VH-VL binders against Probable Brix domain-containing ribosomal biogenesis protein. Designs and how they scored, part 14

Target 1, 157 residues: Probable Brix domain-containing ribosomal biogenesis protein, of Methanosarcina barkeri (q467k0)
Amino acid sequence: MLVTSSRKPSARTRTLCKLLSRFIAGRCMTRGKMGMQELLEFAEGGPLIVIGEYHGNPGELSFYDEAGELLFSLRFTDWYSKELDSYWFSGIEPKLAGQGEIAEAFKVFFHFQRVENDKIDQLPPSSTLIVVGENDIDFMGSGKSLFKLNLRGFKKY

## First folded at step 5 (VH-VL)

Design q17 (from z9 with light chain S91Y S92Y L94T; framework fv_azirkitug)
Fold by ESMFold2-Fast, scan of step 5:
Structure q17 (fold): chain C 157 residues (1-157), chain A 125 residues (1-125), chain B 107 residues (1-107)
Amino acid sequence: as target 1 above (157 residues)
Amino acid sequence: EVQLVESGGGLVQPGGSLKLSCAASGFTFSDSAMYWVRQASGKGLEWVARIRSEANSYATYYADAVKGRFTISRDDSKNMVYLQMNSLKTEDTAVYYCTRQYDDSSGYYEAFDIWGQGTLVTVSS
Amino acid sequence: ETVVTQSPATLSLSPGERATLSCRASQSIGSYLHWFQQKPGQAPRLLIHYASQSFSRVPARFSGSGSGTDFTLTISSLEPEDFATYFCHQYYDTPYTFGQGTKLEIK
């Protein structure tokens, strides 16, 4: 999975790109002047995520399939936990939990192992988990929130 | 589009000095840590020196084999990184490569995705 | 210092065969491991980063796996251009260190 940004990203946007790619066991690529065709070459037959900016901060995630077609997008604000500063990433794919339209879009896009909401507390302590809720997407490690995307909008194409 | 070009290699006698240069283009140089990595003929790769970005105060690190003899520096206005090599030994004979890693004030970054073609340093009488 | 050790030193195979190359770290490095390919007279070429993520324009026959201390590079069906030296490299701990290399040669 390739994660990149809009052109001329801020430091905060670059930080989210690296963090998100580490979390999903994907790769972060500097955008530079690359257009969609060049990004698809770097995605190597995989889908890609583009982090867009809103007023100089990361504010949009756009999800593209292997052909470069936009599938859906999210508007958000980002939040980071102090737990993140000491967290060690293992490079293992996260599990995915949640209900609703956004959760279903994520389940189709990522193909990660799914877990039911009522079984989250049964996961091994070393697990990473994406919980797609109504108001936020919570990126969890070892039972703790590491960072969140507070949802401001969703559009399916 | 992203490119690194090394220069400054050549033949020098033991005890001599050389200064290597690496010119960067196609990326925001000031956000990157820069590395020198060397390889002797038929041998493996050996990390020599690193200089971090301005966000990390241009912090430097050297391999034990070169500490006190080599100095890494950079000029962000020219997109250049340098390696000043003093008191050269025959063991320093190698192709010297320049490579990058993004390095701002935050966490993990992609590394060593682009390399120059190298510059040959031969230390011989 | 974190070191990585590659095995075997030399691997002799024929085109069309599967190659499996190993890299072991002296301590857990998570997934902070690169695989590079190097041909004589050329700079190293990044193949795999973050242990299992293929880099741009790398053929699908190359794959990486593992985490922690035990890592593998697999070439599913060797092409003539794949006969080269392969290096693993950890970037978890400073100093960053390279393995000694595995030379893949034609049998």
Scores: ipSAE 0.000, ipTM 0.462, lowest interface PAE 17.6, mean pLDDT 84

Design q18 (from z9 with light chain Y50W S92Y; framework fv_azirkitug)
Fold by ESMFold2-Fast, scan of step 5:
Structure q18 (fold): chain C 157 residues (1-157), chain A 125 residues (1-125), chain B 107 residues (1-107)
Amino acid sequence: as target 1 above (157 residues)
Amino acid sequence: EVQLVESGGGLVQPGGSLKLSCAASGFTFSDSAMYWVRQASGKGLEWVARIRSEANSYATYYADAVKGRFTISRDDSKNMVYLQMNSLKTEDTAVYYCTRQYDDSSGYYEAFDIWGQGTLVTVSS
Amino acid sequence: ETVVTQSPATLSLSPGERATLSCRASQSIGSYLHWFQQKPGQAPRLLIHWASQSFSRVPARFSGSGSGTDFTLTISSLEPEDFATYFCHQSYDLPYTFGQGTKLEIK
């Protein structure tokens, strides 16, 4: 899976691109001057995620299918844990927990394995997990939050 | 290196008692739940007993076949887990394995990843 | 009680062939299923945990799949050392239970 940003991204946006792509076992690509057609060629028949900016900070994720059709987007503010500084990514796809419209959209888009909320504490320590809540999306490893996207809006197309 | 070494097996008469020991090394023993799993000759694996870590109050759980007769315990200062077996029956004849599971206060756990070589218990006249 | 049942009881194949072993749970258990290999006189060895995750130093020919009630262990091309008994194990519900085993034997 391909992850990229808006053109001329800030350092914070570049950091989130690298982090998100590593977390989901995907690839981060420098946007440069590429348009959507060129991005789709680099995605090699896969879907892609574009990180957009709001006032110079990462603030939007837009999810595109293999044909370049926008499926859904979410608005957020980002938060990072100090646990992230020493964390070792395993290269394994994360599991997905949560209920509601965003969780179902993620399930269809990523095809990640599902975990019930009351079973989260029973996952092996090596597991990574995306927990879709009402107010945030929590990206977890080794039972700890590594980073979060605090939700500001969701739009399905 | 993670190691689990069982001892205490042997021949015992029906109605008798045995105490099995399992010595752990190479990992933080206090972070693990410890299990006893048995296997009769040529048969499958049967879980027997579990004792959780201190973070989970050393909670115990027993298979119905041994409940009231067997007691699992641990000594974290010695990295030991024990199985006290009372009122032994011929059906208890098996190789007894000690195995670990990561078990901390966050609730995350792993599969049974390390097993001892087993100790044979024979209940016969 | 959640039970898991394995099929077939015995699978006779030749080296180089693909082996497919099944494990079915009596109720949905998500991905709380693990696969073990056991050779005569030895302790069980963990191969696959959490339905599809390969354990450390397990050869790439071993893979696991499935979720819910139906699970499969696949050995893509059998090596002589793979002829052993395989057990599945559910950790979803207490009491934790093991399948009865599938014995993989040489044809």
Scores: ipSAE 0.000, ipTM 0.461, lowest interface PAE 20.2, mean pLDDT 84

Design q19 (from z9 with heavy chain D104Y; framework fv_azirkitug)
Fold by ESMFold2-Fast, scan of step 5:
Structure q19 (fold): chain C 157 residues (1-157), chain A 125 residues (1-125), chain B 107 residues (1-107)
Amino acid sequence: as target 1 above (157 residues)
Amino acid sequence: EVQLVESGGGLVQPGGSLKLSCAASGFTFSDSAMYWVRQASGKGLEWVARIRSEANSYATYYADAVKGRFTISRDDSKNMVYLQMNSLKTEDTAVYYCTRQYDYSSGYYEAFDIWGQGTLVTVSS
Amino acid sequence: ETVVTQSPATLSLSPGERATLSCRASQSIGSYLHWFQQKPGQAPRLLIHYASQSFSRVPARFSGSGSGTDFTLTISSLEPEDFATYFCHQSSDLPYTFGQGTKLEIK
């Protein structure tokens, strides 16, 4: 999985790109002047996530398939936990929990293993989890929130 | 011109109930998330509740101080948002403001740019 | 939850002077910080959104700066109508929180 940003990203957007890529066991690529076709070459037949900016902050995730077609997008604001500063990423794919359209879109896009909400507490300490909620998407490790995307909107194409 | 007008405030005894209304005009109401924010006399602003647009399944969120007691709802056909307040406490005494934020506009984030004039709720015996 | 704290609680100045109001967040909120003015008996009025962007029809003497945890609202030369209470507000995460306000009063 390839994660990149829109052109000329702020420091905060670059930070989210690196963080998100580590969390989902993908890789982050500097956008530079690359267009969609060049990005798809570096995605090596995989899908692509592009982080867009609003007001100098990361504000949008756009999800593209292997052909470069836009599947869906999320509008958000980002939040980071103090727990993140001391967290060690294992490089293992996260599990996915949650209900609703965004959770279903994530399941199809990522192919991550699904976990029911009532079994979240049963996960081992080394596991990571994406919880798609009503108001946010919570990126968790060791039973703690590491960072969140507070939801503003969702568009399916 | 964008306008929000609150109503329904008044005097109520502790443990009582009150329903506030907010009438919106001058914008596409169905695209906006709607919020209630309150302010006690001489105090700061305190966010109370939010309801998102239909595109986001009318998702609601409540401040811990009011969760379980207050219910936010909306009627897009009438451009109205409501706040049903139950089990009122003296600490709920405040001017209640209605405000908006665009919910799903792609590329256009807005702070709370438009506010109503407020409606006073007094909870006392 | 992310809280924002304003200082000073009260600032006493004369017309023509420069006012500097501070707002600090308990954790990094990027540029998701907004400033409001409130006069007695009136609803809050948005002045600055996203830390540094002036809202429509706001006089040029108002400016905002900062990012992360430390934010400032500056009024370059006070006019009589500027003596009011000013609030900062973060929209980075829920619940949205407001500062307790800085009252700008005439000396």
Scores: ipSAE 0.005, ipTM 0.547, lowest interface PAE 12.8, mean pLDDT 85

Design q20 (from z9 with heavy chain S105Y; framework fv_azirkitug)
Fold by ESMFold2-Fast, scan of step 5:
Structure q20 (fold): chain C 157 residues (1-157), chain A 125 residues (1-125), chain B 107 residues (1-107)
Amino acid sequence: as target 1 above (157 residues)
Amino acid sequence: EVQLVESGGGLVQPGGSLKLSCAASGFTFSDSAMYWVRQASGKGLEWVARIRSEANSYATYYADAVKGRFTISRDDSKNMVYLQMNSLKTEDTAVYYCTRQYDDYSGYYEAFDIWGQGTLVTVSS
Amino acid sequence: ETVVTQSPATLSLSPGERATLSCRASQSIGSYLHWFQQKPGQAPRLLIHYASQSFSRVPARFSGSGSGTDFTLTISSLEPEDFATYFCHQSSDLPYTFGQGTKLEIK
């Protein structure tokens, strides 16, 4: 999975690109001047995620399929836990939990293993998990929040 | 043109209940996330609850101080947002404001750009 | 949770002087910082959003700056109507939090 940004990203946006790509066991790539066709070449037949900005902050995720068609987008603000500073990523794909339109879109897009909300506490301590809630998307490792995207909007195309 | 008008405040004893209402006009209410924010006399602002638009499945969020006691709801057909307050405590005494987040559906966040006049809730014996 | 702290608690100045109000976040919030003015008996009024962007119909003497953890609101030349309480508000992290306020009072 390829994660990139809009052109001329801020340091905070570059940080989210690297973090998100490591979390989903994908790759982060500098946008530079690349258009969609060039990005698809680097995605190697996979889908891609583009991080957009508002006022110098990462503020939007846009999800594209293998053909470069926009599937859906999220508007958010980003938050980072102090737990993140000491966390070591294993390179294993996360599991997915949650209900609703965004959770269903993520299930179709990522194809990650699904876990029911009431089974979250039963996961091995080494597990990483994306919890799609009504107000945020929580990226968890070892039972702790590592970073969150606080939801502002969702749009399906 | 654009207006939010709160009502339903009053004096209530500890353990009692009140339901606040907020009537919206002058904008497309159904597209906006709606918030309740309170302010105790001489103190700062404290966010209480949020309800998002239908496009975001009417998702709700509550401050820890009110979880389990307060319920936010909305009726888009009437351009109304409500706050049901149960098991009231003396520390809930405050002016309660209704406010919006600009254009939740389009992804813009304008902070709290429109506010009502507020309604006073006093919890006392 | 992310908290924002304002300083000074009170600022006593005369009309015509410059006012500088500070707001500090307990962790980095990018530019998700907004400034409100409140007069006694009135609802808050949005002045500056996203740290530095003036809201509609706000006088040019009001300006905001900063990013990350340190933010300032500046009033370049105080008018009598500017003596009020000012609050900062972060929208980066749920729950959204407000500063305790800076009261700008006439000398």
Scores: ipSAE 0.012, ipTM 0.659, lowest interface PAE 8.5, mean pLDDT 87

Design q21 (from z9 with heavy chain S106Y G107D Y108F; framework fv_azirkitug)
Fold by ESMFold2-Fast, scan of step 5:
Structure q21 (fold): chain C 157 residues (1-157), chain A 125 residues (1-125), chain B 107 residues (1-107)
Amino acid sequence: as target 1 above (157 residues)
Amino acid sequence: EVQLVESGGGLVQPGGSLKLSCAASGFTFSDSAMYWVRQASGKGLEWVARIRSEANSYATYYADAVKGRFTISRDDSKNMVYLQMNSLKTEDTAVYYCTRQYDDSYDFYEAFDIWGQGTLVTVSS
Amino acid sequence: ETVVTQSPATLSLSPGERATLSCRASQSIGSYLHWFQQKPGQAPRLLIHYASQSFSRVPARFSGSGSGTDFTLTISSLEPEDFATYFCHQSSDLPYTFGQGTKLEIK
């Protein structure tokens, strides 16, 4: 799984790129001047996530399949927990919880193991979890929110 | 002077193909998202296709009515955006406008601030 | 899909009168609504962006207001050149959608 940004990303966007790639056990790549075809070469037959900006802040996630076709996008604002300052990622793929269009899109795109909402508190201390809610997507580690994407829109293509 | 100039419109039979071109000048073309919007005679505006800048991976998006038949592309070295129209139908008859979003640093939110004058596509037998 | 609906379809007024045009979104779009003027045989011209901000070189008689789902374009005192079709457009959600238009015609 390759994660990159729009060209000339801000520091906040670069931070989200690195954070998201570590969280999903994927690879982060500096965008530079690479076009879609070049990004797909580096994705090695895998899918691609591009983080775009809104007024210098990360504001969108665009999800592309292995052929470079846009599958869906999210509009958001980002929020970061103080827990991130001391959190160490284990490199383990996250589990996925939640219902609705975004949760289904994530399930198909990532193929992560599903967990029911009432079993979230039973996860091991080293586990990570993506919780798709009505108003946000919560990226959790060790039972705590690490960062969130506050939802502003979702579009399936 | 910021300008968009469309060309390539004309008369074509149902099932035929046509390629529209839009020449941009007066701004940094490579930084903008480009759109095609159409309007049938006496009707409202209908967006057709979008292509984002290189910064956003040249991402494309198509209206359901044209998906699988139309292809949007761009050539930043020539400041051109194109619309390849295949399997044309009578209901594709419209004036086709080229328009931009000023700043492609975000996916949504910007208005279409500059429009070309349009090029007429007529699909009839 | 977020739909924007304009009313009225046609508005018949005389020069000097005030025009009020409405646009309603099927779901909240914040302030990501824009107004365009179109004259016969011409491309659309942006008048107001982000619900209430006047675009460059647009006469002061044009103003916009609203947020969320209900938006209004006001022309304080109609000039002869203002008789045209007006479209609203939302840029909050893809696909970007346009209203069906309000035709402003002279009595």
Scores: ipSAE 0.000, ipTM 0.464, lowest interface PAE 15.8, mean pLDDT 84

Design q22 (from z9 with heavy chain Y108F, light chain S92Y; framework fv_azirkitug)
Fold by ESMFold2-Fast, scan of step 5:
Structure q22 (fold): chain C 157 residues (1-157), chain A 125 residues (1-125), chain B 107 residues (1-107)
Amino acid sequence: as target 1 above (157 residues)
Amino acid sequence: EVQLVESGGGLVQPGGSLKLSCAASGFTFSDSAMYWVRQASGKGLEWVARIRSEANSYATYYADAVKGRFTISRDDSKNMVYLQMNSLKTEDTAVYYCTRQYDDSSGFYEAFDIWGQGTLVTVSS
Amino acid sequence: ETVVTQSPATLSLSPGERATLSCRASQSIGSYLHWFQQKPGQAPRLLIHYASQSFSRVPARFSGSGSGTDFTLTISSLEPEDFATYFCHQSYDLPYTFGQGTKLEIK
């Protein structure tokens, strides 16, 4: 899976692109002047995620299928844990937990292994997990929140 | 050094009641989810009940075979977990084991790594 | 309900031989599969958790593999103390379930 940004991204947006792609075991690509057709070539037949900016900071995730059709988007603010600085990513795909429209959209988009909320406590501490909550999306590793996207909006197309 | 010790088993008539206890030592009990697992003579293992830590609101789960008849509870001040068994049936005859998993506010568990020696419950006559 | 089925029910081998024990889930359970050893009159002992992670102080001859629906416990060279019953256990789906066990006995 490909992760990129809107054109001329800020340093913060580039940082989130690298972090998110590493977390989901995907690739981060510099946008440059590429349009959708060129991005799809680099996605190698897969879907893609575009990180957009809101007030000059990363603030939007847009999810596109293999044909370049927009499926849904999220508006957010980003938060980072001190634990992130010392965390080692293994390159393994995360598991997915949560309920609701956003969780179901993620399940269809990512094909990650689903974990019920009451099974989160059964995961080995070395596992990574995306927990879709009512107010945030929590990206966890080693039993700790590594970073979060605090939800500001959701739109399905 | 980590130990779990079950007690309270015995012989009881169908329809009777028993309360099993499990005493924990050598770890921070309040950070653990606690489980009861049973095994009938010469048979396999069967999960009975689970109680989570305070960080997860002491949430409980029961196997269908015991739901409505058994109640799991804990007393963190005494490092104890309990299983109240009511309306006992001959099918409940088994050795009952206590086991643990690490359970904190993040929701991650490590292993079913420590088991007690078991306590025998016989429902007969 | 997710069930796990073990095969064979009984495996007869000699010390020094390799043992391969199978566990199959009725649906995909990822890596939420654990292996336990049990000797008569004793509580179960955890050997391998989350399909392939060796528990502490378990001898290196024990290893686990697999994901999804097919799982294997391998003992590379049997020692006399390894003759016991082995159970697999899934913790993916409630209710939690155990396999019926594989009894490893001396030939």
Scores: ipSAE 0.000, ipTM 0.462, lowest interface PAE 19.1, mean pLDDT 84

Design q23 (from z9 with heavy chain Y108W, light chain S31D; framework fv_azirkitug)
Fold by ESMFold2-Fast, scan of step 5:
Structure q23 (fold): chain C 157 residues (1-157), chain A 125 residues (1-125), chain B 107 residues (1-107)
Amino acid sequence: as target 1 above (157 residues)
Amino acid sequence: EVQLVESGGGLVQPGGSLKLSCAASGFTFSDSAMYWVRQASGKGLEWVARIRSEANSYATYYADAVKGRFTISRDDSKNMVYLQMNSLKTEDTAVYYCTRQYDDSSGWYEAFDIWGQGTLVTVSS
Amino acid sequence: ETVVTQSPATLSLSPGERATLSCRASQSIGDYLHWFQQKPGQAPRLLIHYASQSFSRVPARFSGSGSGTDFTLTISSLEPEDFATYFCHQSSDLPYTFGQGTKLEIK
């Protein structure tokens, strides 16, 4: 899966693009002047995530299918754990847990292996996990939060 | 109901051949790596062969003891995994088990959670 | 190749007693160590996966611990049905390997 940003992204937005791509075992692409059709060519038949900005910081994720149709978007603020500074990514896809409208949208969009909330503690400590909660989306590695997207809004198209 | 059922074992002379089959039901077979594990009487378990899912290009692995003599294959349309055993030796005498592990592009969640009942292979004169 | 060695080969205990079974890897395998129970004439049954995580519907008396090279399976209070052979298995490095087994027998 392809992850890019809006045009002329800030350093913080570029950092989230690289981090999110690494976490989901996808690719990060520099946006430059590319339009949707050019991005779809680089996505090679896969779906696309675009990170948008709010006040110069990453603040929006937009999720597009293989045809370039917008499926849903999230508004958020980003938070980073100090655990992230020393974390080494293995390039393996994460597991997915959670309930609710956003969790269901993620399950349809990402074909990641699913984990029931009550079985999260049964995963190997080396696992990476996306937990879609009521107020945030928690990106976990080795049983610890690495970064979070604090939810500010959700829109389905 | 999740189930694996092995068949094809029997008595064969040294140098002979047998083909084992394992029929899977009750789960999405195409998302699983399939394994053959054997156990000689009174001894421990020994990995024989593995075939990964389509997401991992049906990659195969063989134990050194059987490399070049055994071939693992699968037919996802029939939910079957097979083990073709050629040039059998007396030391290949064992119960052969079929087992699975979840194996798609998203990673590993379960380790060898379902096993068949086993099929006995005896290589003797 | 990474091998796992189990000790003791046999352990003779009575129902109600605590059992402690050891598994040692020849090199570090993180938490990629799994425990199986096998009864005569039956297929192996997964008990503990990834060193310490109990598999679904396994009784609470079974627990696993350890990381790196040294691992332990503990049965807190033996029931008659627990007398069986126990195997450890590493899935860190190819070729994947099993221990030789520990036979838990009635004293």
Scores: ipSAE 0.000, ipTM 0.453, lowest interface PAE 20.6, mean pLDDT 84

Design q25 (from z9 with heavy chain D31R S32Y S105E; framework fv_azirkitug)
Fold by ESMFold2-Fast, scan of step 5:
Structure q25 (fold): chain C 157 residues (1-157), chain A 125 residues (1-125), chain B 107 residues (1-107)
Amino acid sequence: as target 1 above (157 residues)
Amino acid sequence: EVQLVESGGGLVQPGGSLKLSCAASGFTFSRYAMYWVRQASGKGLEWVARIRSEANSYATYYADAVKGRFTISRDDSKNMVYLQMNSLKTEDTAVYYCTRQYDDESGYYEAFDIWGQGTLVTVSS
Amino acid sequence: ETVVTQSPATLSLSPGERATLSCRASQSIGSYLHWFQQKPGQAPRLLIHYASQSFSRVPARFSGSGSGTDFTLTISSLEPEDFATYFCHQSSDLPYTFGQGTKLEIK
């Protein structure tokens, strides 16, 4: 899966692009002046995530299918745990937990394995997990929050 | 002419209940998240509760200090937001303000640009 | 939770002087910081949103700067009506938090 940004991204946006792509076992690509069709060529038949900026910070995730059609978008603010500084990414695809429209959208988009909320604490220490909550999306590894997207809005197209 | 007008404050004893109202006018109320923010005499501002717009399913959030005791709600047909306060404590004594933030399908826009004049809640034995 | 701390608690200056007010976040909040003015008996008034963007109809003498953890509100030349309490506010993390305020008073 391809993760990129809007044009002229800030350092924080580039950091989130690399972090998010590593977490979902995808890849991050510099946007430059590429249009949608050029990005889709680099996505090699896969879907695309574009990180947009809001007031100079990463603030939007837009999810496109393999044809380049916008499926849904999230508005957020980003938060990073100190645990992230020492975390070792193993390249394992994350599991997905949570209920509601955003969780269902993620399931359709990513095809990650679902985990029921009441079984999260039963996962092996090596597991990575995306927990879609009411106020945030928590990206977890080894039972700890690594980074979060604090939710501001969700729009389905 | 954009206005927010709070009402419902008063004197109540600890353990009592009070319901605050905020009447909005001059803007498309349904496109805004609504907040209650309080300020004790001579002190700073403290965020109390939020209710999002219909576009975000009226999602609510409460400060830990009031969670389980206060309930925020709204009635878009009347341009009203409410704060039901139960099990009041002396620490809840403050001027309560309502304020808005634009909130549509894409999320938050603009900071809290309009505030009401506030309504005083005094919790005293 | 992410807290914001303002300094100084009180700033005593004369009309015509430059005022510089500080706000520091306990964690990086990008540019999700806003400045409010409050006069006695009045509701807060938004001056600067998203760290550096002036709100509509706010006098040009007010400006904001900073990102991450360190933020500043500057009033380039104080006018009598500017003596008030100023609050910073972060909207990056729930719960949203306010600073304790800086009281700007006449020397």
Scores: ipSAE 0.006, ipTM 0.622, lowest interface PAE 10.3, mean pLDDT 87

